# VHH binders against RNA-binding protein 12 (RBM12), part 17

Target 1, 78 residues: RNA-binding protein 12 (RBM12), of Homo sapiens (Human) (q9ntz6r430to507)
Amino acid sequence: FCVYLKGLPFEAENKHVIDFFKKLDIVEDSIYIAYGPNGKATGEGFVEFRNEADYKAALCRHKQYMGNRFIQVHPITK
Key: E = the ipSAE of ESMFold2; O = the ipSAE of OpenDDE; V2 = 0.75 times the mean of E and O plus 0.25 times the DockQ between their complexes.

## First folded at step 23 (VHH; framework vhh_8pnl_2)

Design z4 (from y1 with A33S D52N; at its last look DockQ between E and O 0.46; V2 from the best seeds 0.00; counts 0 for: pae E 7.7 > 2)
Fold by OpenDDE, look of step 23:
Structure z4 (fold): chain B 78 residues (1-78), chain A 123 residues (1-123)
Amino acid sequence: as target 1 above (78 residues)
Amino acid sequence: QGQLVESGGGLVQPGGSLRLSCADAGFTFSSYSMAWYRQAPGKERELVARINSGGSTNYADFVKGRFTISRDNAKSTLYLQMNSLKPEDTAMYYCAAYEVTWESFDRYEYDYWGQGTRVTVSA
């Protein structure tokens, strides 16, 4: 039950992703925040949820805000 | 206000090593993400390495495992261990700090910059 994240703030950390998906059960160590060759964040990431209900709930967080950025949440196959 | 002061730069031969330090004063060091940047003559300033408040690190591709960024929160000091230095690593190296807040997420701007320390790699 993985989702793709787009539009993450450049300074987003795992704790921010956890807060964004508050009350949802995230698989431990599943959060990935992408960085480019220059070492800067690309605004993309991935996270896995432990169950289908939380996965579906996570998808409903689509276009909710993390800071000043709205986050796209898309379903993906791991 | 806070202040960052770099040290440890100097002249080294190719293959040599340097350890840069960045001393902090005036802000809550442990709450800040830190970074090393460098700027070579005639080039743009570029990111070398980052370390967040939790200790996670990221490096530019050109580092290729040669450099290690670390922090000592008790000493409010940031480090850059530079090994296997190359002539192309010659640059002014800058320490930078930023607090990750909801308001600063999308800025990618640093709250504090050091004055820089010069690294010269030459045979």
Scores: ipSAE 0.019, ipTM 0.433, lowest interface PAE 3.4, mean pLDDT 89
Fold by ESMFold2, look of step 23:
Structure z4 (fold): chain B 78 residues (1-78), chain A 123 residues (1-123)
Amino acid sequence: as target 1 above (78 residues)
Amino acid sequence: QGQLVESGGGLVQPGGSLRLSCADAGFTFSSYSMAWYRQAPGKERELVARINSGGSTNYADFVKGRFTISRDNAKSTLYLQMNSLKPEDTAMYYCAAYEVTWESFDRYEYDYWGQGTRVTVSA
């Protein structure tokens, strides 16, 4: 159960991703945070959830904010 | 007047390697987002690589896997390992830092800069 994130701020860390998905059960070793080249404010990330219910809840947080950026949450199958 | 000091620059043949270091004994890196920039004479300063306070990295497109940014917070040292150097990499290389707070969470402006170390790659 994995989602694809876009729009992450450069300073986002695992703790900020955990807070964005608070009350959902994340596989902590699965959190991957990347940024695009050239200093653009947009970043990519991937997160795995331990169960389907939390995965579906995570998709509902699409376009909610982390700091000054809204975060896109998209489904993927790994 | 920055407290960051770069070292490790020099003259190298194309295809060679250098490791740049940036240190400050009074500067605790663990709360800082850091970067390497470079500037050739008459050109704009450009980002080479960034590393945030949590260790995540990003590289400029021209790096193409040749450089690796890293940090050792216990030693308060930032590194740039440069491999497969090209004449186009010739520039002054600067380290930069800013403190990460909730007010600075999503910024790319660096408050502290080193004086630079020169890297020359000659054919």
Scores: ipSAE 0.013, ipTM 0.263, lowest interface PAE 7.7, mean pLDDT 74
ESMFold2 (binder alone), look of step 23: mean pLDDT 78; pTM 0.782

Design z5 (from y1 with A33S S56K S104A; at its last look DockQ between E and O 0.36; V2 from the best seeds 0.00; counts 0 for: pae E 10.8 > 2, unsure alone 64.1 < 65)
Fold by OpenDDE, look of step 23:
Structure z5 (fold): chain B 78 residues (1-78), chain A 123 residues (1-123)
Amino acid sequence: as target 1 above (78 residues)
Amino acid sequence: QGQLVESGGGLVQPGGSLRLSCADAGFTFSSYSMAWYRQAPGKERELVARIDSGGKTNYADFVKGRFTISRDNAKSTLYLQMNSLKPEDTAMYYCAAYEVTWEAFDRYEYDYWGQGTRVTVSA
């Protein structure tokens, strides 16, 4: 039950992703924040949820804000 | 206000090693994400390595496993262990820090910069 994230703040850390998906059960060590070849964040990431209900709930977080950033949450195949 | 002071730079031969340090004063070190940047003569400043407040690290591709960024929160010190140094690593190396807050997202700037420490790799 994995989702793709787009629009993450440059400074986003795992704790921010966890907070964005508050009350949802995230698989331990599943959060991935993407960085480019220059070492800078791309604004993309991935996270896995432990169950289908939380996965569906996570998708409903689509278009919600992390700080002032509009976050896209999309379903993906693991 | 906070201050960052780099040290550990110097002249080394290709294949040599250096360990850079960045000492913090005046801010809550453990709450900050930290980074090393470098600037070679005539080139733009570029990111070398980052370590976030949780200890997660990332590196520029040119590092290729040669450098390791680490932090000691108890000592309020950031480190860059540089091994297998190359002439193209010659640059002024800077320490930088930024606080991650919900209100400060997308600033794309650091709150603090050091004065830099010079690294010269030459045969």
Scores: ipSAE 0.391, ipTM 0.747, lowest interface PAE 1.4, mean pLDDT 91
Fold by ESMFold2, look of step 23:
Structure z5 (fold): chain B 78 residues (1-78), chain A 123 residues (1-123)
Amino acid sequence: as target 1 above (78 residues)
Amino acid sequence: QGQLVESGGGLVQPGGSLRLSCADAGFTFSSYSMAWYRQAPGKERELVARIDSGGKTNYADFVKGRFTISRDNAKSTLYLQMNSLKPEDTAMYYCAAYEVTWEAFDRYEYDYWGQGTRVTVSA
């Protein structure tokens, strides 16, 4: 039950991802914010959910805002 | 505005340890996300470790449990404890910081960088 994130702001931290998905049961250690080979944030991320209901709820947050940026939430296959 | 200053680099045998420090007199670390980067000759800078404003850490895959990033906000000091050093760890090591805020545009730059401290792991 994993989703792929796009559009994360450079200053996004794990706490902001947790807040974006508040009230959903995420696997906190699964939170991944991607950085390129030169250490620059790419705006991409990954989050795992513990159950299907929260995974489906997470997909409904597609194009909602984190700070001043909207976030794309996409399903991924393992 | 202050300037980040790294220290603690030096010459170390393989398997040895170093503790890098990064400090700034005009800086409160508690509002910043911070990181250590390194740059070997002929390579671009690469992330070693990061620590967010709440203390959560992430490490590059090549670290493999050998390094630990930490911070002491009361002393305004960032640390990198490097253990089990290998010749491949030879590089200039930099600290970097950005203030945690929100912006309407995509940003890819840290606010502050140090000038670096050299780590050499001898053969």
Scores: ipSAE 0.000, ipTM 0.266, lowest interface PAE 10.8, mean pLDDT 74
ESMFold2 (binder alone), look of step 23: mean pLDDT 77; pTM 0.776

## First folded at step 24 (VHH; framework vhh_8pnl_2)

Design j1 (from y5 with W102F F105W; at its last fold request DockQ between E and O 0.56; V2 from the best seeds 0.00; counts 0 for: pae E 3.9 > 2, unsure alone 63.2 < 65)
Fold by OpenDDE, fold request of step 27:
Structure j1 (fold): chain B 78 residues (1-78), chain A 123 residues (1-123)
Amino acid sequence: as target 1 above (78 residues)
Amino acid sequence: QGQLVESGGGLVQPGGSLRLSCADAGFTFSSYAMAWYRQAPGKERELVARIDSGGKTNYADFVKGRFTISRDNAKSTLYLQMNSLKPEDTAMYYCAAYEVTFESWDRYEYDYWGQGTRVTVSA
């Protein structure tokens, strides 16, 4: 139950992703934040949820704000 | 106002190792993301490695597993272990600190910079 994230603040950390998804059950160590060849974040990432209900709830967070950035949440399969 | 002071630079032969340190003062170290940058003469400053407040690390591609960034929050010190050094690694190495806030976390604007420590790799 994985989602693709787009629009992350470049300095976003795992704790910010966790907070963004409120109380949803995220698989431990599943948060991936993408970085380019220069070591800087691309604004993209991935998160895995432990169950289908939380996965569906996560998709409902699409276009919600993390700070001043709205985050796209898209369904993907691992 | 905070301050960062780098140390550990020097002259080393190709294939050698160095360990850089960056000591901070004047701010809450544990709440800051930290990074190492480098600048060679005539080249732009470039990111080498970063470590966020949670300890997650990222590296530029040219590092290729040769360098390791780490932090000791108790000592308010940032480290860069540099192994398998190459002549092209010759540069001034700078320590930088960034406080993650919702207002500025998308701009890569570091709050503090050190004065740098020189690394020279030569046979």
Scores: ipSAE 0.303, ipTM 0.694, lowest interface PAE 1.8, mean pLDDT 90
Fold by ESMFold2, fold request of step 27:
Structure j1 (fold): chain B 78 residues (1-78), chain A 123 residues (1-123)
Amino acid sequence: as target 1 above (78 residues)
Amino acid sequence: QGQLVESGGGLVQPGGSLRLSCADAGFTFSSYAMAWYRQAPGKERELVARIDSGGKTNYADFVKGRFTISRDNAKSTLYLQMNSLKPEDTAMYYCAAYEVTFESWDRYEYDYWGQGTRVTVSA
């Protein structure tokens, strides 16, 4: 039960992803935030949920804000 | 707030090791994301390694497992352990930092930079 994130701000860290999905049961070791060769975040990320109910709730947070940026939350297929 | 100061650079033979340090007693490292950059003569400054405020690390592809970034928050010191050094690693090495918060998200640059420490890898 994995989602793909777009729009993450430069400063985003695991703690900010956890806060964005608060009250949902995240597999914490699954949180990935992509960084480019210059050390700056690319805006992409990945996170896994422990159950289907929380995964579906996570998809409903599409276009909610992290800081000043809204975050796209997309399903990952099979 | 204080200024970042690098140390530990020097002349080393190919295949050798150096440990770079970056310190500032004027701020608490635990709320900062930090990085090492380098600039070789005639080249653009490039990322070597970064460590976020939670300790998660990322490395440039050219590092290929030879370098390790770490920090000691109690001593307010950032480290870069450099092993298997090659002549192409010859450069000025800089540390950089920015504060990680939940409240300001308009950052695209590091807030603090050191003046650099020179690493020369030559027979």
Scores: ipSAE 0.178, ipTM 0.554, lowest interface PAE 3.9, mean pLDDT 79
ESMFold2, look of step 24: ipSAE 0.150; ipTM 0.551
ESMFold2 (binder alone), look of step 24: mean pLDDT 76; pTM 0.776
OpenDDE, look of step 24: ipSAE 0.020; ipTM 0.401
ESMFold2, fold request of step 27: ipSAE 0.087, 0.038; ipTM 0.494, 0.463
ESMFold2 (binder alone), fold request of step 27: mean pLDDT 76, 77, 76; pTM 0.778, 0.778, 0.773
OpenDDE, fold request of step 27: ipSAE 0.019, 0.018; ipTM 0.360, 0.334

Design j2 (from y1 with W102Y F105W; at its last fold request DockQ between E and O 0.49; V2 from the best seeds 0.00; counts 0 for: pae E 7.0 > 2, unsure alone 62.0 < 65)
Fold by OpenDDE, look of step 24:
Structure j2 (fold): chain B 78 residues (1-78), chain A 123 residues (1-123)
Amino acid sequence: as target 1 above (78 residues)
Amino acid sequence: QGQLVESGGGLVQPGGSLRLSCADAGFTFSSYAMAWYRQAPGKERELVARIDSGGSTNYADFVKGRFTISRDNAKSTLYLQMNSLKPEDTAMYYCAAYEVTYESWDRYEYDYWGQGTRVTVSA
């Protein structure tokens, strides 16, 4: 039950992703923030949820804000 | 006012190792994300490694597992363990610090920079 994230703040940390998906059961160590060859963030990421209910709930967070950033949440096959 | 001071640079042979340190003063180290940058003569400054306030790390592709960034919050010190050094790693190495906030986390603008420590890899 993995989702793709787009629009992450470039300096976002795992704790911000966790807060964005508050009350949802995230698989431990599953948060991945993408970086380019130069080591800088691309604004993309991935996170896995432990159950289908939380996965569906996570998809409903689509187009919500992480601070001042508009976050897209999309289904993806890991 | 915060300050960063790098140390540990020097001359090493190819395949050698160095451990860089960056000591801070004047700010809350544990709440800051930290990074190592380098700048070779005639080249642009480039990111080497980053470690956020939670301890998550990322590296530039050229690192290829050779370097390890780490931090000791109790000592307010950032480290860069550099193994399997190559001549192309020759550069001035800088540490940088920034506090992630909702207002400014979309840009790589660091609050503090060190003066740099020189690393020379040569046979």
Scores: ipSAE 0.425, ipTM 0.761, lowest interface PAE 1.0, mean pLDDT 92
Fold by ESMFold2, look of step 24:
Structure j2 (fold): chain B 78 residues (1-78), chain A 123 residues (1-123)
Amino acid sequence: as target 1 above (78 residues)
Amino acid sequence: QGQLVESGGGLVQPGGSLRLSCADAGFTFSSYAMAWYRQAPGKERELVARIDSGGSTNYADFVKGRFTISRDNAKSTLYLQMNSLKPEDTAMYYCAAYEVTYESWDRYEYDYWGQGTRVTVSA
């Protein structure tokens, strides 16, 4: 039960992702924030949820704010 | 208020180890994300490793498990443990930091950079 995040600010860290999904049961070790070779954040991330109910709730947080940027939350596909 | 100062660079043979340190002159590391960069002559500066304010780390692909970034917030010191050094690791190594807040979504650069410490790996 993984989601793909877009729009993460340059300063985003695991603690900000945890707060964005507060009250949901995330797999904390699954939080991934992508950085390019020059250390710049790409704005992308991934998070796994422990159960389907929290995964579905996470998808409902699509376009909610982290800081002053709204975050896109998408189902993951390969 | 604060200036990052790197140390621990030097001359080593291939396969050797060095531990780089980066310390400040009076600011608190605990609210900062930090990183090590390197620049070889004629090359662009490139990320080696970063560590966020909560301790999560990212490494460049070329590191391949040879280097470890760490921080001691009580001592206001950032470290890079470099093992299995290769001649291609020869470069000037810099530390960098930015304060973690929600206020700077458009931030493009770090708040602080050090002046660098030289690492030379040669037979």
Scores: ipSAE 0.027, ipTM 0.451, lowest interface PAE 7.0, mean pLDDT 78
ESMFold2 (binder alone), look of step 24: mean pLDDT 76; pTM 0.776
ESMFold2, fold request of step 27: ipSAE 0.005, 0.020, 0.000; ipTM 0.339, 0.413, 0.234
ESMFold2 (binder alone), fold request of step 27: mean pLDDT 75, 76, 76; pTM 0.767, 0.771, 0.776
OpenDDE, fold request of step 27: ipSAE 0.306, 0.285, 0.307; ipTM 0.692, 0.678, 0.691

Design j3 (from y5 with E103P; at its last look DockQ between E and O 0.54; V2 from the best seeds 0.00; counts 0 for: pae E 6.5 > 2, unsure alone 63.1 < 65)
Fold by OpenDDE, look of step 24:
Structure j3 (fold): chain B 78 residues (1-78), chain A 123 residues (1-123)
Amino acid sequence: as target 1 above (78 residues)
Amino acid sequence: QGQLVESGGGLVQPGGSLRLSCADAGFTFSSYAMAWYRQAPGKERELVARIDSGGKTNYADFVKGRFTISRDNAKSTLYLQMNSLKPEDTAMYYCAAYEVTWPSFDRYEYDYWGQGTRVTVSA
């Protein structure tokens, strides 16, 4: 039950992703924030949820804000 | 007012090692994300490694496992362990810090920069 994230603040950390998906059960150490070859964040990431209900709930967070950033949440096959 | 001071640079042979340090003063170190940048002569400044406030690390591709960024919050110090150094690693190395503030995020706008420490790799 993995989702793809787009639009992450470049300074976002795992704790911000966790807060964005508050009350949902995230698989430990599953949060991935993407960085390019130059080591800079791309604004993309991935996170896995432990159950289908939380996965569906996570998809409903689509187009919500992380700080001042508009976050896209998309289903993805891991 | 915060300040970053780098140290540990020097001249080493190819294949050698250096350990850079960045000492912090004047701000809450543990709440800041930290990074090492470098600038070679005639080239633009580039990111080497980053460590967030939670200790998660990221590296530029050219690092290829040779460098390790770490932090000691108790000592308010950032480190860069550099192994298997190459001539192309020759550069001025800078320490940078930015506060991870919620809900406001910037785009790689660092609050503090060090004066830099020079690393020269030459036979």
Scores: ipSAE 0.047, ipTM 0.507, lowest interface PAE 3.3, mean pLDDT 89
Fold by ESMFold2, look of step 24:
Order: C-alpha cells, then sequence, then structure tokens
Structure j3 (fold): chain B 78 residues (1-78), chain A 123 residues (1-123)
C-alpha cells in the first residue's frame, strides 16, 4: 500500500510527511524524500501504509497543503 | 553572524580515509538540518550527504556506502567520515545548515555555509 508524493517543499523532513498523513499508520522506514545532485529536494517522495484503510485515506490527502505547497498523492506499487 | 568552520581535509592516497569536522560555537545544531557538499574545479557544488534535524541521513548515489555523516549536538559538531577515497573525490568540501521551521516552508537556501576544507586524493 504505497503512494507517490509530488510537490514536497525544500525543507520537508520525515516529520513533515508524518504530520501531513497524521492519524494514519505509516511504515516510517519507508518514507523516502528525493534529492537532486545539487542537494535540493526534487519534490518527490514515497511512503508505505500498514493497512488498506489508511492507504485509501492517504489518497484523499491529494492536493492538501504542506506549508505553502499543494502535495500530490498518487497510488503506486512498491 | 555565525560561521561554520570545516577541518580535517588534506592530501591522501587512493583508498585512504579522512574525517571531516564542521563546528560553530555560535548556535545549537539540534534545530538545524545539515549537510556536506563538495565542489570540484569547474563543476557545480553537489550534495555529498545530509542529516536532518531528527538525525535521519541521506547520501548522494556516488557515495555508495563509503562516507558516513553524523552529528554530535552536544558538541555542536558535524562529521563526515570518508573511506575508500578515490581521485574523483578531490574537491572543496563545505558544510551547510538551515533552521527547520513548521509555520512556513519559504526557505529555498541554506542559512549558513562554511568556507570549505580541501580534500585531494592522488598519489
Amino acid sequence: as target 1 above (78 residues)
Amino acid sequence: QGQLVESGGGLVQPGGSLRLSCADAGFTFSSYAMAWYRQAPGKERELVARIDSGGKTNYADFVKGRFTISRDNAKSTLYLQMNSLKPEDTAMYYCAAYEVTWPSFDRYEYDYWGQGTRVTVSA
């Protein structure tokens, strides 16, 4: 039960992803935030949920804000 | 303003090791995300490793397990352990930091950069 994230801000850390999906049961070791060769976040990320109910709830977070940015949440197979 | 100061660079043979340090007496590290960058002559500055305010690390693909970033918040010191050094690792190495905030993600640059320490890998 994996989702792909787009639009993550430069300052995003695992704690911000956890907060964005608050009350959902995230596999915390699965949180991945992509960085480009210059060390700047590309805005992409990946996270896994422990159960289907929380996965479906996570997809409903699509286009909600993290700080000043909309976050896109898309389904993906890990 | 505070200054990050790197040390530990030098000349080593291929396969050698160095440990870089970065310190600043003027602030606590615990609220900052920190990173090591490098810049070879004629190239753009590139990420080597980062460590977030909670201690989670991320490494550039070229590191391939050879380097380890760590921090000692009590001593306000950031480290980079560099093993199995290659000639391609020759560069100026910089530490960088920015304060992690919750209310706004307006930040798009690091707050502080060090002046750099040179690492040269050649026989």
Scores: ipSAE 0.041, ipTM 0.429, lowest interface PAE 6.5, mean pLDDT 77
ESMFold2 (binder alone), look of step 24: mean pLDDT 76; pTM 0.773

Design j4 (from y5 with E103D; at its last look DockQ between E and O 0.69; V2 from the best seeds 0.00; counts 0 for: pae E 8.7 > 2, unsure alone 61.3 < 65)
Fold by ESMFold2, look of step 24:
Structure j4 (fold): chain B 78 residues (1-78), chain A 123 residues (1-123)
Amino acid sequence: as target 1 above (78 residues)
Amino acid sequence: QGQLVESGGGLVQPGGSLRLSCADAGFTFSSYAMAWYRQAPGKERELVARIDSGGKTNYADFVKGRFTISRDNAKSTLYLQMNSLKPEDTAMYYCAAYEVTWDSFDRYEYDYWGQGTRVTVSA
């Protein structure tokens, strides 16, 4: 039960992803935030949920804000 | 506020190792993302490695597993272990830090930079 994140702020860290999905049962070790060669986030990330209910709730947070950015939350099948 | 001070640079043979340190006695690292950058003469400053406030690391592609960034927040010290050094690693190495807060999203610029420590790889 994994989602793909886009639009992450440059300074986002695991703690910010956890807060964005607060009350959902995420697999904390699964949180991945991509960084580019300049040391800033590329805006992409992935996170896994332990159950389908929380996964579906996570998809409903598509376009909610983290800081001053909309976060896109997309299902993945890979 | 605080001033970052790099140390550990020097002259080393190809294939050798150096450990760079970055410290500030009056500076608390735990809320900062930190990085090592380098700049060779005539080149743009480029990222070597980054470590976020939670300890996750990222490396430039040219590192290819040769360098390791780490931090000791209790000692307010950032490290870069450099192994298998090559002549192209010759540069001035800088540490940098920026504060990570709920109000600091979307910043592209580090708040603090060190003065640099020189690394020279050649006979």
Scores: ipSAE 0.012, ipTM 0.379, lowest interface PAE 8.7, mean pLDDT 75
Fold by OpenDDE, look of step 24:
Structure j4 (fold): chain B 78 residues (1-78), chain A 123 residues (1-123)
Amino acid sequence: as target 1 above (78 residues)
Amino acid sequence: QGQLVESGGGLVQPGGSLRLSCADAGFTFSSYAMAWYRQAPGKERELVARIDSGGKTNYADFVKGRFTISRDNAKSTLYLQMNSLKPEDTAMYYCAAYEVTWDSFDRYEYDYWGQGTRVTVSA
């Protein structure tokens, strides 16, 4: 039950992703924040949820804000 | 007012090792994301490694496992262990810090910069 994230603040950390998906059960160590070859964040990431209900709930967080950035949450097949 | 002071630079032969340190003073170290940058003569400043407030690390591709960024919050110190150094690693190395807050996203600016420490790799 994985989702693709787009629009992450470049300074976003795992704790911000966790807070964004508050009350949802995230698989431990599943949060991936993408960085380019220069070591800078791309604004993209991935996260896995432990159950389908939380996965669906996570999709409903689409276009909600992380700070001043709205986050796109998209379903993906792992 | 915060301050970062780098140390540990020097002259080493190719294949050698250095350990850079960045000492913090004047701000809450543990709440800051930290990074090492470098600037070679005639080149743009580039990111070497980053470590966020939670300890997650990221590296530029040219690092290729040769360098390790780490932090000691108790000592308010950032480190860069540099192994297998190459002549192309010759540069001024800078420590940088920024506070990650909900209100400060996408600044892409560092709150503090060190004065830099020079690393020279030459046979």
Scores: ipSAE 0.210, ipTM 0.633, lowest interface PAE 2.2, mean pLDDT 90
ESMFold2 (binder alone), look of step 24: mean pLDDT 76; pTM 0.769

Design j5 (from y5 with W102Y; at its last look DockQ between E and O 0.14; V2 from the best seeds 0.00; counts 0 for: pae E 14.8 > 2, unsure alone 63.2 < 65, placed apart)
Fold by ESMFold2, look of step 24:
Order: structure tokens, then C-alpha cells, then sequence
Structure j5 (fold): chain B 78 residues (1-78), chain A 123 residues (1-123)
């Protein structure tokens, strides 16, 4: 039960993704944030949830804010 | 900024309850994420509970609903209500704080740690 993230702040870290999905049961080692050559997030990421209920709740957070950025949450097929 | 000071530890029988508190008169809690950690003798320090600046909470699996983290920003005090205590909960309990800002997104670790308060659960 995986989602794709867009719009992450360029300085985003795992702790900020965990906070964005507070109270949802994330598979701890599954958080992936794409980092560019400067070591900062490119705005893209990937997260797995332990159960379907939390996966569906995560999709409902689509277009909510992390800091001053508008986060997209999409289902993933690959 | 001053040091965090934990209190409320003590000796309690299994199944008992304690409430830990963490305070510092010169410390502004409202901009910080806060956490409780514990360390048993000879073991690694481990997370017990975390509460962010917005009040979002996370608990370690071993807590299993027995502990509740909370904060009172007006009194600059962090709490851990510990119920149904077990002998394996015996440890030094530490308060920690770090700033979380989305605009900066630097690699904040916990910036401040207390000296610890001892909890002993013994029949």
C-alpha cells in the first residue's frame, strides 16, 4: 500500500513526511525522498503504509500543506 | 536556553501509575517538538513517545496504549502519564526537544536533553 508524493519542500526529511502523515501507520523503512545532486529533496517521494485503511487516509491528504507547500499524494502502480 | 528538568519518577508496584513532567522556566515549548526517551542499564536509549509542536503524537510499539504524552505550552511543561507499569519499564526517562520549521528543513536533531528521572517498577 504505496503512495507517490509530489511538492515536498526541497529541504524535506523523513521526519517531515512522518509528521505530514501523523497517526497513520507508515512502514518505517519505506520512506523514500528523492534528493538532487545538491543533497536537497527534488519534491518527489514514496511511502508505504502497513494497512489499507491508513493507505486510503493518506490519499485523502492529497493537496494539504507541509509547511508552505501544497503536497500531492497519488496511488502508485509500480 | 536552559536545561530541561524532568520530575515525577519514583518507585511503584507493577500495575501502578506515575506521571512524569519536564519543565524549564526560560524555555518556550510552542515552537518545539518534544519527546520522552528511556534507557535501562546497559541498553541503548529508546524512544517512548513523541509530540510535535502541533500536538501530533507517536508512541513506540512497546507502549501499547499504556502511556500518554501531552503538553501544556502555557506552563512550558511536557507530561508523560504512565499507566499499567511493568518491571521492564524500569529505566531513566529523558525529556528532549528540537525545533521543527518547514521553511528551514535543516537536519534538526533533538537540541536539548534533560538529566533524567528514574522510574523503578518492582514488586
Amino acid sequence: as target 1 above (78 residues)
Amino acid sequence: QGQLVESGGGLVQPGGSLRLSCADAGFTFSSYAMAWYRQAPGKERELVARIDSGGKTNYADFVKGRFTISRDNAKSTLYLQMNSLKPEDTAMYYCAAYEVTYESFDRYEYDYWGQGTRVTVSA
Scores: ipSAE 0.000, ipTM 0.092, lowest interface PAE 14.8, mean pLDDT 72
Fold by OpenDDE, look of step 24:
Structure j5 (fold): chain B 78 residues (1-78), chain A 123 residues (1-123)
Amino acid sequence: as target 1 above (78 residues)
Amino acid sequence: QGQLVESGGGLVQPGGSLRLSCADAGFTFSSYAMAWYRQAPGKERELVARIDSGGKTNYADFVKGRFTISRDNAKSTLYLQMNSLKPEDTAMYYCAAYEVTYESFDRYEYDYWGQGTRVTVSA
């Protein structure tokens, strides 16, 4: 039950992703924030949820804000 | 007013090792994301490694496992362990810090920069 994230603040950390998906059961150490060859964030990431209900709930967080950033949440096959 | 001071640079032979340190003063170290940058003569400043406030690390591709960024919050110090150094690693190495807050998410600007420490790798 993995989702793709787009629009992440370049400064976003795991704790911000966790807060964005508050009350949802995230698989431990599953949060991935993408960085380019230069080591800078791309604004993309991935996170896995432990159950289908939380996965569906996570998809409903689509187009919500992380700070002042608009976050896209998309289904993805792991 | 915060301040960063780098140390540990020097002259080493290819294949050698250095450990850079960055001492912080004047701000809450543990709440800041930290990074090492470098700038070689005639080249643009580039990111070497980053460590966020939670301790998660990221590296530029050229690092290739040779360098390790770490932090000691109790000592308010950032480190860069550099192994298997190459001549192309020759550069001025800078420490940088920024506070990660929801209000500052759209700025890729660092609040503090060090004066730099020079690393020279030469046979």
Scores: ipSAE 0.390, ipTM 0.747, lowest interface PAE 1.3, mean pLDDT 92
ESMFold2 (binder alone), look of step 24: mean pLDDT 76; pTM 0.774

